# Miniprotein binders against q6w4x9r395to579, part 62

Target 1, 185 residues: q6w4x9r395to579
Amino acid sequence: GHCSLEGGSFVTTFDARPYRFHGTCTYILLQSPQLPEDGALMAVYDKSGVSHSETSLVAVVYLSRQDKIVISQDEVVTNNGEAKWLPYKTRNITVFRQTSTHLQMATSFGLELVVQLRPIFQAYVTVGPQFRGQTRGLCGNFNGDTTDDFTTSMGIAEGTASLFVDSWRAGNCPAALERETDPCS

## First folded at step 7 (miniprotein)

Design a21
Fold by ESMFold2-Fast, scan of step 7:
Structure a21 (fold): chain B 185 residues (1-185), chain A 89 residues (1-89)
Amino acid sequence: as target 1 above (185 residues)
Amino acid sequence: DTLREEAERLYDEARKLMEEAIRAFEAGNFEEAFRLAMEAGRLITEAIRLAAEAIKEGDTDPWTIFLLRYAEWLAEIVEEFIERVAEEL
């Protein structure tokens, strides 16, 4: 199955349900028992560079017990906070430049990520058939039925994208925490 | 130990118990499968409590959020498994 994060704020789930949201936080794209070492794929959204009233994708993160791989719109790849030269290999994951404008993260466990760096930062997630019916997050549940693609982190199917998206926030938002406080206001 | 570290240990113990419970079930040992799953349920409930408490007390690490969500997911698996095993007892 295929899930895409395009145009800064558009998402198409594994069951091909499109939606749009406006958020400035880290969100869980994909959790699955098929991911080793309790792995999860996340997306970081921040204020758009084109319009301050809109948000856009700024980084994609793969987190597990062993690795925290961050691919940012600045074309920097880090693992556990350290910058890495490409191609970068771990036991089960390889990150490499697929084209002049695209990076790919290939894995041994049925997950592939392609990141478009230019002209707009975008991400494309592909999962193997073993993930069918065993995914959670912004990319949906991959069960072949679009009516329950907005299943929240608490297991409730919602009718609107905003409640669904908010349920998949990864705790406190880093963008909100960096906001300067004015003690005279 | 931090709340997160203790929650992680409990989650790991619950996961191992569930692997044993599944093996016992596949071997036809339904009483042992039930016992192991019930203990996994106890540990996972405590892991959820500790992870939630860590977040409430200001732990902003994404790993703590994922730990809570994986623990909640394992709790669902445990509940479904216990219901399945109960039908065989």
Scores: ipSAE 0.000, ipTM 0.182, lowest interface PAE 15.2, mean pLDDT 75

Design a22
Fold by ESMFold2-Fast, scan of step 7:
Structure a22 (fold): chain B 185 residues (1-185), chain A 89 residues (1-89)
Amino acid sequence: as target 1 above (185 residues)
Amino acid sequence: DTLREEAERLYDEARKLMEEAIRAFEAGNFEEAFRLAMEAGRLITEAIRLAAEAIKEGDTDPWTILLLQYAEWLAEIVEEFIERVAEEL
């Protein structure tokens, strides 16, 4: 299966359902029992420089009990807060420059990530067939049915993308905290 | 060790030396930064030679191609860094 984060604010799920993303937080892109060491793939969004009403992908994070790999739009790759020179290899993960404009994170467990750095920061997620029906997050549930692709973190199928996206927030969102203080200022 | 394994080891050592060189530079230890970067340059040149030789001798592993590309990229970074450090000496 293939999931894509394109054009700064668009997502296409593993079941090929497209939707637009409006948020300025870190979001869970993919969780699955097929990921080792409680692994999860996350996406960081911030306000777009092109338009303040738009949001864009600024970083992709792979988090597990062993690793916190961050790939940012500034072409910086860190693991557990330390900058890494490419190619960077762990036991199960290799991060390398595939082309002058693309980085790739290859894994031994059926997950592949390709990040386009230029002209716009975008991400492409590929998962093997073992992930079918076993994924959660912004990339959908990979069960062959698009009607439940907006399944929230609580297991409720939504008709709209906004409640679905909000349910997959990872931790506190700086924009949410700012929004709560805006009415008083 | 294979040619590829030795090239990878030298690449990893050169990268570590460059991390140390950058830290020395940031601390104002320009002579130490220069020494570390020069050593990194020596190791990365050898890594390039071994990786290229492995490919020439029939190593078709994509990792060997990537290793050569990144060793060449690190060599350029080392050269630029040495030039910058020399301005402070």
Scores: ipSAE 0.000, ipTM 0.192, lowest interface PAE 16.4, mean pLDDT 76

Design a23
Fold by ESMFold2-Fast, scan of step 7:
Structure a23 (fold): chain B 185 residues (1-185), chain A 89 residues (1-89)
Amino acid sequence: as target 1 above (185 residues)
Amino acid sequence: DTLREEAERLYDEARKLMEEAIRAFEAGNFEEAFRLAMEAGRLITEAIRLAAEAIKEGDTDPWTILLLMYAEWLAEIVEEFIERVAEEL
């Protein structure tokens, strides 16, 4: 299955559902028991320009018990905080320059990531058939359990997409006062 | 040492118990599979509580947030497995 993060703020899930959001945090793209050593793929979004209404993808992170690989829009690749020259290989992961404008992270466990660096930072996630019904995150559940209402309820409606996206935030979000505490302050 | 470390330990133990539960189920030992899965459910519920508490107390480490999500995912798998095993009993 294929999931894309394009045009700064558009997501197309593994089930081919497009949606748009405005987030400025780190979000879980893909979490699955099929990923080794509790691996997960995350996306970092930040504000675009001066406006608070526009956001853009600025980095993609693969995190596991062994690795924290960050690919950022400034074309820096790090693992566990150390900058790496490409091609970079670990036991199960290889990061290399596929074209002058694209980096690829290839894995031995059925996950592929392609990052477009120019003209706009974008990401494309491909997963093998073993991931079907076994994924969670912004990329959706990939034809999973029919009891998972998130897959069936996620539409093009902005309100629905916003609530779905907020459920997958991982960090670096500004603290917000809860509605119940706002009137009392 | 931390709430996160204890949650991670409980998550790892629950996952190990689920691997044993699945093997017991595959071998036709449904009572043992049920017992192991119920214990995994107990541990994973506690792991969720501790991970959520760590986040509430200001732990913003992406690993802690992922651990909570993993524990919640495993809890759903445990519940579905227990229902499946109960049908065989």
Scores: ipSAE 0.005, ipTM 0.223, lowest interface PAE 12.9, mean pLDDT 74

Design a24
Fold by ESMFold2-Fast, scan of step 7:
Structure a24 (fold): chain B 185 residues (1-185), chain A 89 residues (1-89)
Amino acid sequence: as target 1 above (185 residues)
Amino acid sequence: DTLREEAERLYDEARKLMEEAIRAFEAGNFEEAFRLAMEAGRLITEAIRLAAEAIKEGDTDPWTILLLRFAEWLAEIVEEFIERVAEEL
């Protein structure tokens, strides 16, 4: 299954449901019992100058009981607050430069993340079939079910997408003066 | 430009058109949403062709393979969106 986070706060879920939002918070993209050590993938959004949106993706975070790997639009990779040189490897995760404009986080547990650094910071999430029906977050539940209210109401009830997104906040939405606030530390 | 670079450009253009199509749909402009989605479908079909051609001609860059996969997925999304918009026309 694929989930994409593209310019203008545009998200496409594992069940192929597109939506967009405007937000300046850290959001849970993916939680699953298939992720080891209580792992979760998260996205940080902030204000943007892009003509199609007022907010954009600025960082992607993989958080587990042992690791907090942050990949930012400034091409900085940190783990637990310490900057790392690429390629960076842990027991189950490797972060490396795939091309001059793309970083990849490869894992042993069926999750792959590709981050486009330029010209616009974007993320692409791939999960194996073992994740089917086992995911929650902005990337959706990966169940193929059309009875999901959000997926059946997209474009009919504008408030539904906003409520869905708000339900996946990972912490406080930092004000401009509080951008250093780390809800995952 | 290479086949991959052109496919990437078309993929990005199709993505931006889909953002505008969704905005139009949310605003109740169903005819405009349909038009934008149809154009996105045209571009994404061409992106798939070019990316597949690049791979066939020996481009083993991991991004080219990933680009083809995401372009095929966006085509599925465009088709589903067009079907949804058609219900309002």
Scores: ipSAE 0.000, ipTM 0.193, lowest interface PAE 13.4, mean pLDDT 73

Design a25
Fold by ESMFold2-Fast, scan of step 7:
Structure a25 (fold): chain B 185 residues (1-185), chain A 89 residues (1-89)
Amino acid sequence: as target 1 above (185 residues)
Amino acid sequence: DTLREEAERLYDEARKLMEEAIRAFEAGNFEEAFRLAMEAGRLITEAIRLAAEAIKEGDTDPWTILLLRWAEWLAEIVEEFIERVAEEL
């Protein structure tokens, strides 16, 4: 299944439901028991342009009990706050430059993340069939039914994106995360 | 120690109890499976309370919020498992 974060604040879920939102925080993008060490993929959004009602993706985070891998729009990759040279390898995860404008995070557990750095920061999430029906977060529940793609963190299917998005907030703001990913931090 | 650290310990204990409950259920020990699942439910309810309190008191670590979401998911699994075990009793 494929989930995309494009054009600043547009999201297409694993069940191919498109939506847009105007939040500025860290959000849980994908939570699944298929991810090892209680892992999850998160997306960080900040203000875009001169209008405070527009948002844009500024970083993608893979967080687990052992790792906090941050890929930011400034091309800095960190794990647990330490800057890493690419290719960066752990036991189950490899982050590398796929093209001059794209980074890829490949895993042994059926998750692949491709991040476009330029001209616009965007992310593409691919999951294997083992994730079907076992995902939560902004990318939806991957159950083949788009009518319940806006399932909140409390298990309620919403008809609108705003309550759905708000329920997946992870409490951090993009400014705090950008400070953490600075190599001088 | 911290509210988050205690919530994490309770979450881990509830997971172990659920692994034991599932094993007991698969062995046909439905009374034991029920007892273990009920205890896991008690621990996971407390883990949710402590994690939520940590966030309310200013814990901004994204791991604390993720821990709360994992505890909530485990609570759903526990509830569904208890209903399934009750059908065998």
Scores: ipSAE 0.532, ipTM 0.800, lowest interface PAE 1.9, mean pLDDT 82

Design a26
Fold by ESMFold2-Fast, scan of step 7:
Structure a26 (fold): chain B 185 residues (1-185), chain A 89 residues (1-89)
Amino acid sequence: as target 1 above (185 residues)
Amino acid sequence: DTLREEAERLYDEARKLMEEAIRAFEAGNFEEAFRLAMEAGRLITEAIRLAAEAIKEGDTDPWTILLLRYADWLAEIVEEFIERVAEEL
């Protein structure tokens, strides 16, 4: 399954449901019992430099009991706060430069992350078939049914993207804004 | 110990008990599987309470929020497992 985070906060879930939000927080993209050591993939959103009302992806984080790997838009990769030269390898994870504009995080547990650094910071998440029906977070539940992709952190399906996104906040941040247009632009 | 650290220890113990419960179930020891799962349920309920209290008291660490979400998921797994084991008893 494939989940993408593109542009200023566009998301396409593993079941191909697109949505958008305007939020400034760290959000859980993917949690699953298939991830070792209580691992999770997270996304950090902040206000963009183009418009104060717009938000954009600024970092992707893989967090577990052992690792806190941060890939940021400034092209720095850290693990547990320590900067790493690429290629960077742990027992189960390898981060390397795939092209001059793309980084890849490959894992032994069926998770793949590709980060586009330029011209716009974007992320692409691929998971193996073992993750089917066993994912939660902004990327949805990967069960082949888009009607329940907005399952909140309490297991309740919501009809609106803003309530869904707010339920996956991983920090004390303001509620996300769901907008079709920016009335201040 | 902090509330988060206590929640984490209870979560770890509940997980170990569930691994033992699953092994007991696979071996046909349904009474033991039920007992272990019930104890895991008790521990995970307390872990959720402590993690939620930590967040309420101002813990903003993403790990604490992630711990709470995995504890909630384990509680669902425990409940489903107990229902399945009860059918065999």
Scores: ipSAE 0.314, ipTM 0.709, lowest interface PAE 3.3, mean pLDDT 81

Design a27
Fold by ESMFold2-Fast, scan of step 7:
Structure a27 (fold): chain B 185 residues (1-185), chain A 89 residues (1-89)
Amino acid sequence: as target 1 above (185 residues)
Amino acid sequence: DTLREEAERLYDEARKLMEEAIRAFEAGNFEEAFRLAMEAGRLITEAIRLAAEAIKEGDTDPWTILLLRYAQWLAEIVEEFIERVAEEL
């Protein structure tokens, strides 16, 4: 299955449901029992350069008990806070430059991440069939049914993206809805 | 230990008990599966409480929130498993 983070603030889930993102926080993009060492993909969103009411993807994080791999829009790759030269290899993960504008994180456990660095920072997540029905987060539940793609962290299917997105915050950040009702600029 | 570290240990123990509960269920030992799952449920409920308390007290580490989300998911698995085991008793 395929999930994309494109155009600064747009997400398409594993079940092909598109929605627009709003907020400035770290969010759980993908969690699954299929990921080793309680791993997860996370997405970091911050203010768009010219408008404080717009947000854009600024980093993608793979977090587990052993690793905190951060791929930043500044083309810096770190693991556990230490900058790494590419290609960077661990036992189960390899981060390498796929093209002059794209980095890839390949894994042994059925997860692939491709990050476009230029001209716009974007991410593409691919998961193997073993992940079907076994995913949670911004990328949805990968069950072949788009009607429940907005399943919150409490297991409730929502009809709108705002409550869904807010439920997957992974930081002490203001709620996305609060920013919508209290203009920043 | 921090609240997060205590929550993590309880989560790990609950997961271990659930692995044992599943093996007991597969072996047809439904009373043992039920007992193990009930204990896992107790531990996971406490892990959720401690992780949530850590966040309320200002723990901003993304790992703490990820731990809470995995603990909540395991609690759902435990509840569903107990329901299935009860049908066999």
Scores: ipSAE 0.483, ipTM 0.798, lowest interface PAE 2.2, mean pLDDT 81

Design a28
Fold by ESMFold2-Fast, scan of step 7:
Structure a28 (fold): chain B 185 residues (1-185), chain A 89 residues (1-89)
Amino acid sequence: as target 1 above (185 residues)
Amino acid sequence: DTLREEAERLYDEARKLMEEAIRAFEAGNFEEAFRLAMEAGRLITEAIRLAAEAIKEGDTDPWTILLLRYALWLAEIVEEFIERVAEEL
């Protein structure tokens, strides 16, 4: 299954449901018992430099009991706070430069991450078939049914993207911004 | 120990008990599977309480939030497993 984070604030879930949000927080993209050492993939969103009301992806984080791998829009890769030269290899994870504008994180446990650095910071998540029906987070539940893709962290299906996104915050941050409505329109 | 550290310890013990419970279930030892799952349920409930309290008391570490999320998921797994085992008893 494939999940994408594109255009600063667009997400397409593993079940191919698209949605958009604006937020300034760390969010859980993917949580699964298939990830070793209680691992999770997270996305960091912050204010866009062009507009104070818009937000964009600024970093992707793989967090587990042993590793905190951060890939940021400034093209720095760290693990547990230490900058790493590429290719960077651990027992189960390899981070390398796939092209001049793309980094890839390959794993032994069925998770692949491709990060586009330029011109716009974007992320693409691929998971193997063993993850089917066993994922939670912004990328959805990967069960082949789009009606429950907005399942919150408490296991409740929500009808709105903003409530779904807010439920996956990994920090004490402001609620996700709603689409701006111009009162003169 | 911090609230987070104790929650982590309880989560780890609950997970081990669930691995044992699943093994007992696969072996046809339904009473043992039930006993182990009930104990895992007790530990995971306390882990959730402690992790939530850590967050309430100002722990902003993403790891603490991730721990709470996994503990909540394990609690769901434990509840579903107990219901399945009860059907065999």
Scores: ipSAE 0.380, ipTM 0.748, lowest interface PAE 2.8, mean pLDDT 81

Design a29
Fold by ESMFold2-Fast, scan of step 7:
Structure a29 (fold): chain B 185 residues (1-185), chain A 89 residues (1-89)
Amino acid sequence: as target 1 above (185 residues)
Amino acid sequence: DTLREEAERLYDEARKLMEEAIRAFEAGNFEEAFRLAMEAGRLITEAIRLAAEAIKEGDTDPWTILLLRYAAWLAEIVEEFIERVAEEL
């Protein structure tokens, strides 16, 4: 299955349901018992520099008991807070530059991530068939039915994207992104 | 954070008990499977409580939030498993 984070604020779930993302926080993108060491993929969103009312993807994080791999829009890759030169390899994960504008995170457990750095920071998530029906988060539940893709963290199907998105918030929003009003610029 | 550390310890123990419960179930030891799953359920409920309390008290670490969500998911797995085992008893 394929999930995409495109155009700075658009998400397409594993069941091919598109929606728009209007948040400025860290969110759980993919959580699954198929991920080793209680791993999860997370997405960091911030206010867009092009539009004060739009949000944009600024980093993708893979977090597990062993690793906190952060791939940011400024082309820095860190693990547990330390910058890493590419290619970067751990036991089950390899991060490398696929093209001049794309990074790839390849894993041994059926998760692949491709990040477009330029001209717009975007992410593409691919999961193997073993993940079918066993995913939760912004990328949906991967059960082949789009009507329940807005399932909250408490297992309740919601009709609106806003309630769905808020339920997957992981916290840690930067203070600068939580202003009551945007500056007039 | 001691609340998070204890929640993680309980979550790890509950997961290990569930692995043992599943093996017992596959071997046809339904009473043992039920006992192990009930114990896992007790531990996971406490892990959820402690992780939620840590967040309520200001723990903003993404790991704590992720731990809570995995613990909640394991609680659902435990509940479903107990229901299935009860059908065999």
Scores: ipSAE 0.192, ipTM 0.638, lowest interface PAE 5.1, mean pLDDT 80

Design a3
Fold by ESMFold2-Fast, scan of step 7:
Structure a3 (fold): chain B 185 residues (1-185), chain A 89 residues (1-89)
Amino acid sequence: as target 1 above (185 residues)
Amino acid sequence: DTLREEAERLYDEARKLMEEAIRAFEAGNFEEAFRLAMEAGRLITEAIRLAAEAIKEGDTDPWTILYLRYAEWLAEIVEEFIERVAEEL
């Protein structure tokens, strides 16, 4: 399945459900029992200066018990806080420059990430068939049914992207949308 | 403002109203949830109209086309939500 983070603020899930992202936080894109050592793929969003975007992708993170690989829009790749020169290889993960504008993270466990560095930082996530029905996070549940793609971290299918996105925050930061009550309500 | 910018603004307003509607529904306030969802439906219908008009007038901006698709998608969610809320009233 294919999940994309494009145009700074747009996400298309593994079941091809598109939505717009309006948060400034680190969010879980993908968690799955198919990822080794409690692995998770995460996205970091910050305020955008690009026309038509409230927020933009600034980094993608793969975190497991062994690795914290960060690929940032500044073309810096780190693992566990240490800068790495490309190609960078671990036992199960290789990060390399696919083209002058694209980096690829290839894995032995059925996950592939391609990041476009220029002209706009964007990410494309591909997972093998073993992930079908076995994913959680912003990229959806990959079960072939788009109506439940907005399943929150507590397992509830939501009708809107905002509550879905907020449930997958992985940092101490404000909600994707301000959830203030009307002072008169 | 362009037709696309107005459609985006209405889409964002409708989305916020739906977030409020869902919170009201979760709190058991079905009348408020219904009212908020109906208002979201009005805004999203207008957003669809404006985005479609922009495309008809030759706007090929990817944002305009994408907003039309998101607005149509949200309209479907609003319709389904209203039917669900109506069953509780």
Scores: ipSAE 0.000, ipTM 0.114, lowest interface PAE 18.7, mean pLDDT 74

Design a30
Fold by ESMFold2-Fast, scan of step 7:
Structure a30 (fold): chain B 185 residues (1-185), chain A 89 residues (1-89)
Amino acid sequence: as target 1 above (185 residues)
Amino acid sequence: DTLREEAERLYDEARKLMEEAIRAFEAGNFEEAFRLAMEAGRLITEAIRLAAEAIKEGDTDPWTILLLRYAEWLADIVEEFIERVAEEL
């Protein structure tokens, strides 16, 4: 399944439901028991000057008990607050430059992340079939039914994107606090 | 700080109890599976309460929110498992 974060403020879920939102926090993008060590993929958004968007993706974070890998729009990769040279390898995760404008995080557990750095910071999430019906977060529940893709953190299917997005906040929403690992702040 | 650390400890214990409950269920020990799952439910309810309280009291660590969301998911799993075990009793 494929989930995309494009054009600064647009998200397409694993069940192919598109929406846009206006948030400036850290959000849980993907949570699943298929991720080792209670891992999750998170997205950091801030205000943007990008055309037809109030908010823009500024960083993607993979957080688990052992790792906090941050890939920022400034092309800086950190783990647990320390900058890393690419390619960066751990036991199950490799972060490398796929092209001059794209970074990739490949994993052994069925998750792949591709980040476009230029001209606009965007992210593409791919998960294997083992994740079907086993995901929560902004990328939706991957159950093949688009009508409940706006399932909140409390398990309630919402009719609007704003209530859905707000339920998946993972950090305080003054922009400065969300940028603790972002080189721009 | 302390609230999040305690919530994490309770979450880990609840997860361990659920792994034991599932093994007991697979072995046909339904009474033991039920007992273990009920205890896991007690611990996970407390883990959720403590994690939520930490957030309410100003814990801004994304790990604390993630812990709460996984604890809520485990609570769902425990509830579904208890219902399943009850059908065998």
Scores: ipSAE 0.354, ipTM 0.738, lowest interface PAE 2.9, mean pLDDT 81

Design a31
Fold by ESMFold2-Fast, scan of step 7:
Structure a31 (fold): chain B 185 residues (1-185), chain A 89 residues (1-89)
Amino acid sequence: as target 1 above (185 residues)
Amino acid sequence: DTLREEAERLYDEARKLMEEAIRAFEAGNFEEAFRLAMEAGRLITEAIRLAAEAIKEGDTDPWTILLLRYAEWLAQIVEEFIERVAEEL
């Protein structure tokens, strides 16, 4: 399955449900028992400046008990706070420059991440079939049913994105709901 | 021995007990499966409490929040498993 984070504020889930995202925090993209050492993908969003998009993706994080790999829009890759030269390899993960504008994180456990650095910082997540029905986070539950793609961290299926997004925050930040519920005239 | 470290220890123990509970259930030992799952439930409830308290007291490490989310998911699995096992008793 494929999940994308594009255009600063747009997400398409593994079940192909698109939604718009507004928030400035770290969020869990993907949590699954298929990830080793209680691993997860996370996304960091910050203000987009003068853009009409309220927020934009600024970093993607793979976090586990052993690793904290951060790929940021300034093209710095760190693991556990230390900058790494590419290609960077661990036992099960390799981070390398795929093209002049793309970095890739390849894994042995069925997860692949491609990050577009320019012209707009964007991320693309691919998971193997073993992840079907075994994912949680902003990328959805990958069960082939889009009606429950907004399953919160409490296991509740929501009809709207705001409560869903807010439930997957991984930091102390203002609730995305406050901004989304104040629509422009 | 921080709140997060203790929560992590309890989460690991609960997960191990659930692996044992599932094996007991598959072997038809429903009483043992129930006992192990109930103990896992107690440990995971405490792990959630400690992780939530760490966050409330200012722990901003994303790992602490991720641990809480995995603990909450395991708690849901434990609850569903206990209900299934109870039907066999």
Scores: ipSAE 0.397, ipTM 0.752, lowest interface PAE 2.7, mean pLDDT 82

Design a32
Fold by ESMFold2-Fast, scan of step 7:
Structure a32 (fold): chain B 185 residues (1-185), chain A 89 residues (1-89)
Amino acid sequence: as target 1 above (185 residues)
Amino acid sequence: DTLREEAERLYDEARKLMEEAIRAFEAGNFEEAFRLAMEAGRLITEAIRLAAEAIKEGDTDPWTILLLRYAEWLAYIVEEFIERVAEEL
């Protein structure tokens, strides 16, 4: 399954449901018992440009009991706060430069992350078939049914993106604001 | 131990008990599966309480929030499993 974070503030879930939000926080993208050592992918969003209503992706984080790998729009990769030269390899994870504008995080457990650094910071998440029906977070539940893609951290299916996104916050930050958005465009 | 460390320990214990409960269920030992799942439920409820209290007291570590979200998911799994096992008793 494929989940994308594109154009600064657009998300397409594993079940292919597109949505957009405006928020300045760290959010859980993907949580799954298929991830070793209680791992998760997270996305960091912050203000974009001179308009205070716009936000964009600024970093992607893989967090587990032993690792906090941060890939930022500044093209810096850290683990547990220490800058790492690429290629960077752990037992199950390798981060390397795929092209001049793309970094890849490859894993042994069925998760792949590709980050576009330029011209716009974007992320693409791929998970293997073992993750079907075994995911939670902004990327959705990967069950083949788009009607429950906005399932909150409390297990409630919401009709709007704002409550869904707010339930997946992983920091002490303001609630996301949905303004003048058409969820189908 | 910190609230987060104790929550993590209880979460790990609950997960081990659920692995045992699932094996007992697969072996047809429904009373043992029920007992193990009920104990896992007790531990996971306490893990959630401690993790939530740590956050309320100012723990801003993303790991603490992630631990709470995994504990909440395990609680859901435990509840669903207990309902299935109860049908066999």
Scores: ipSAE 0.244, ipTM 0.654, lowest interface PAE 3.9, mean pLDDT 81

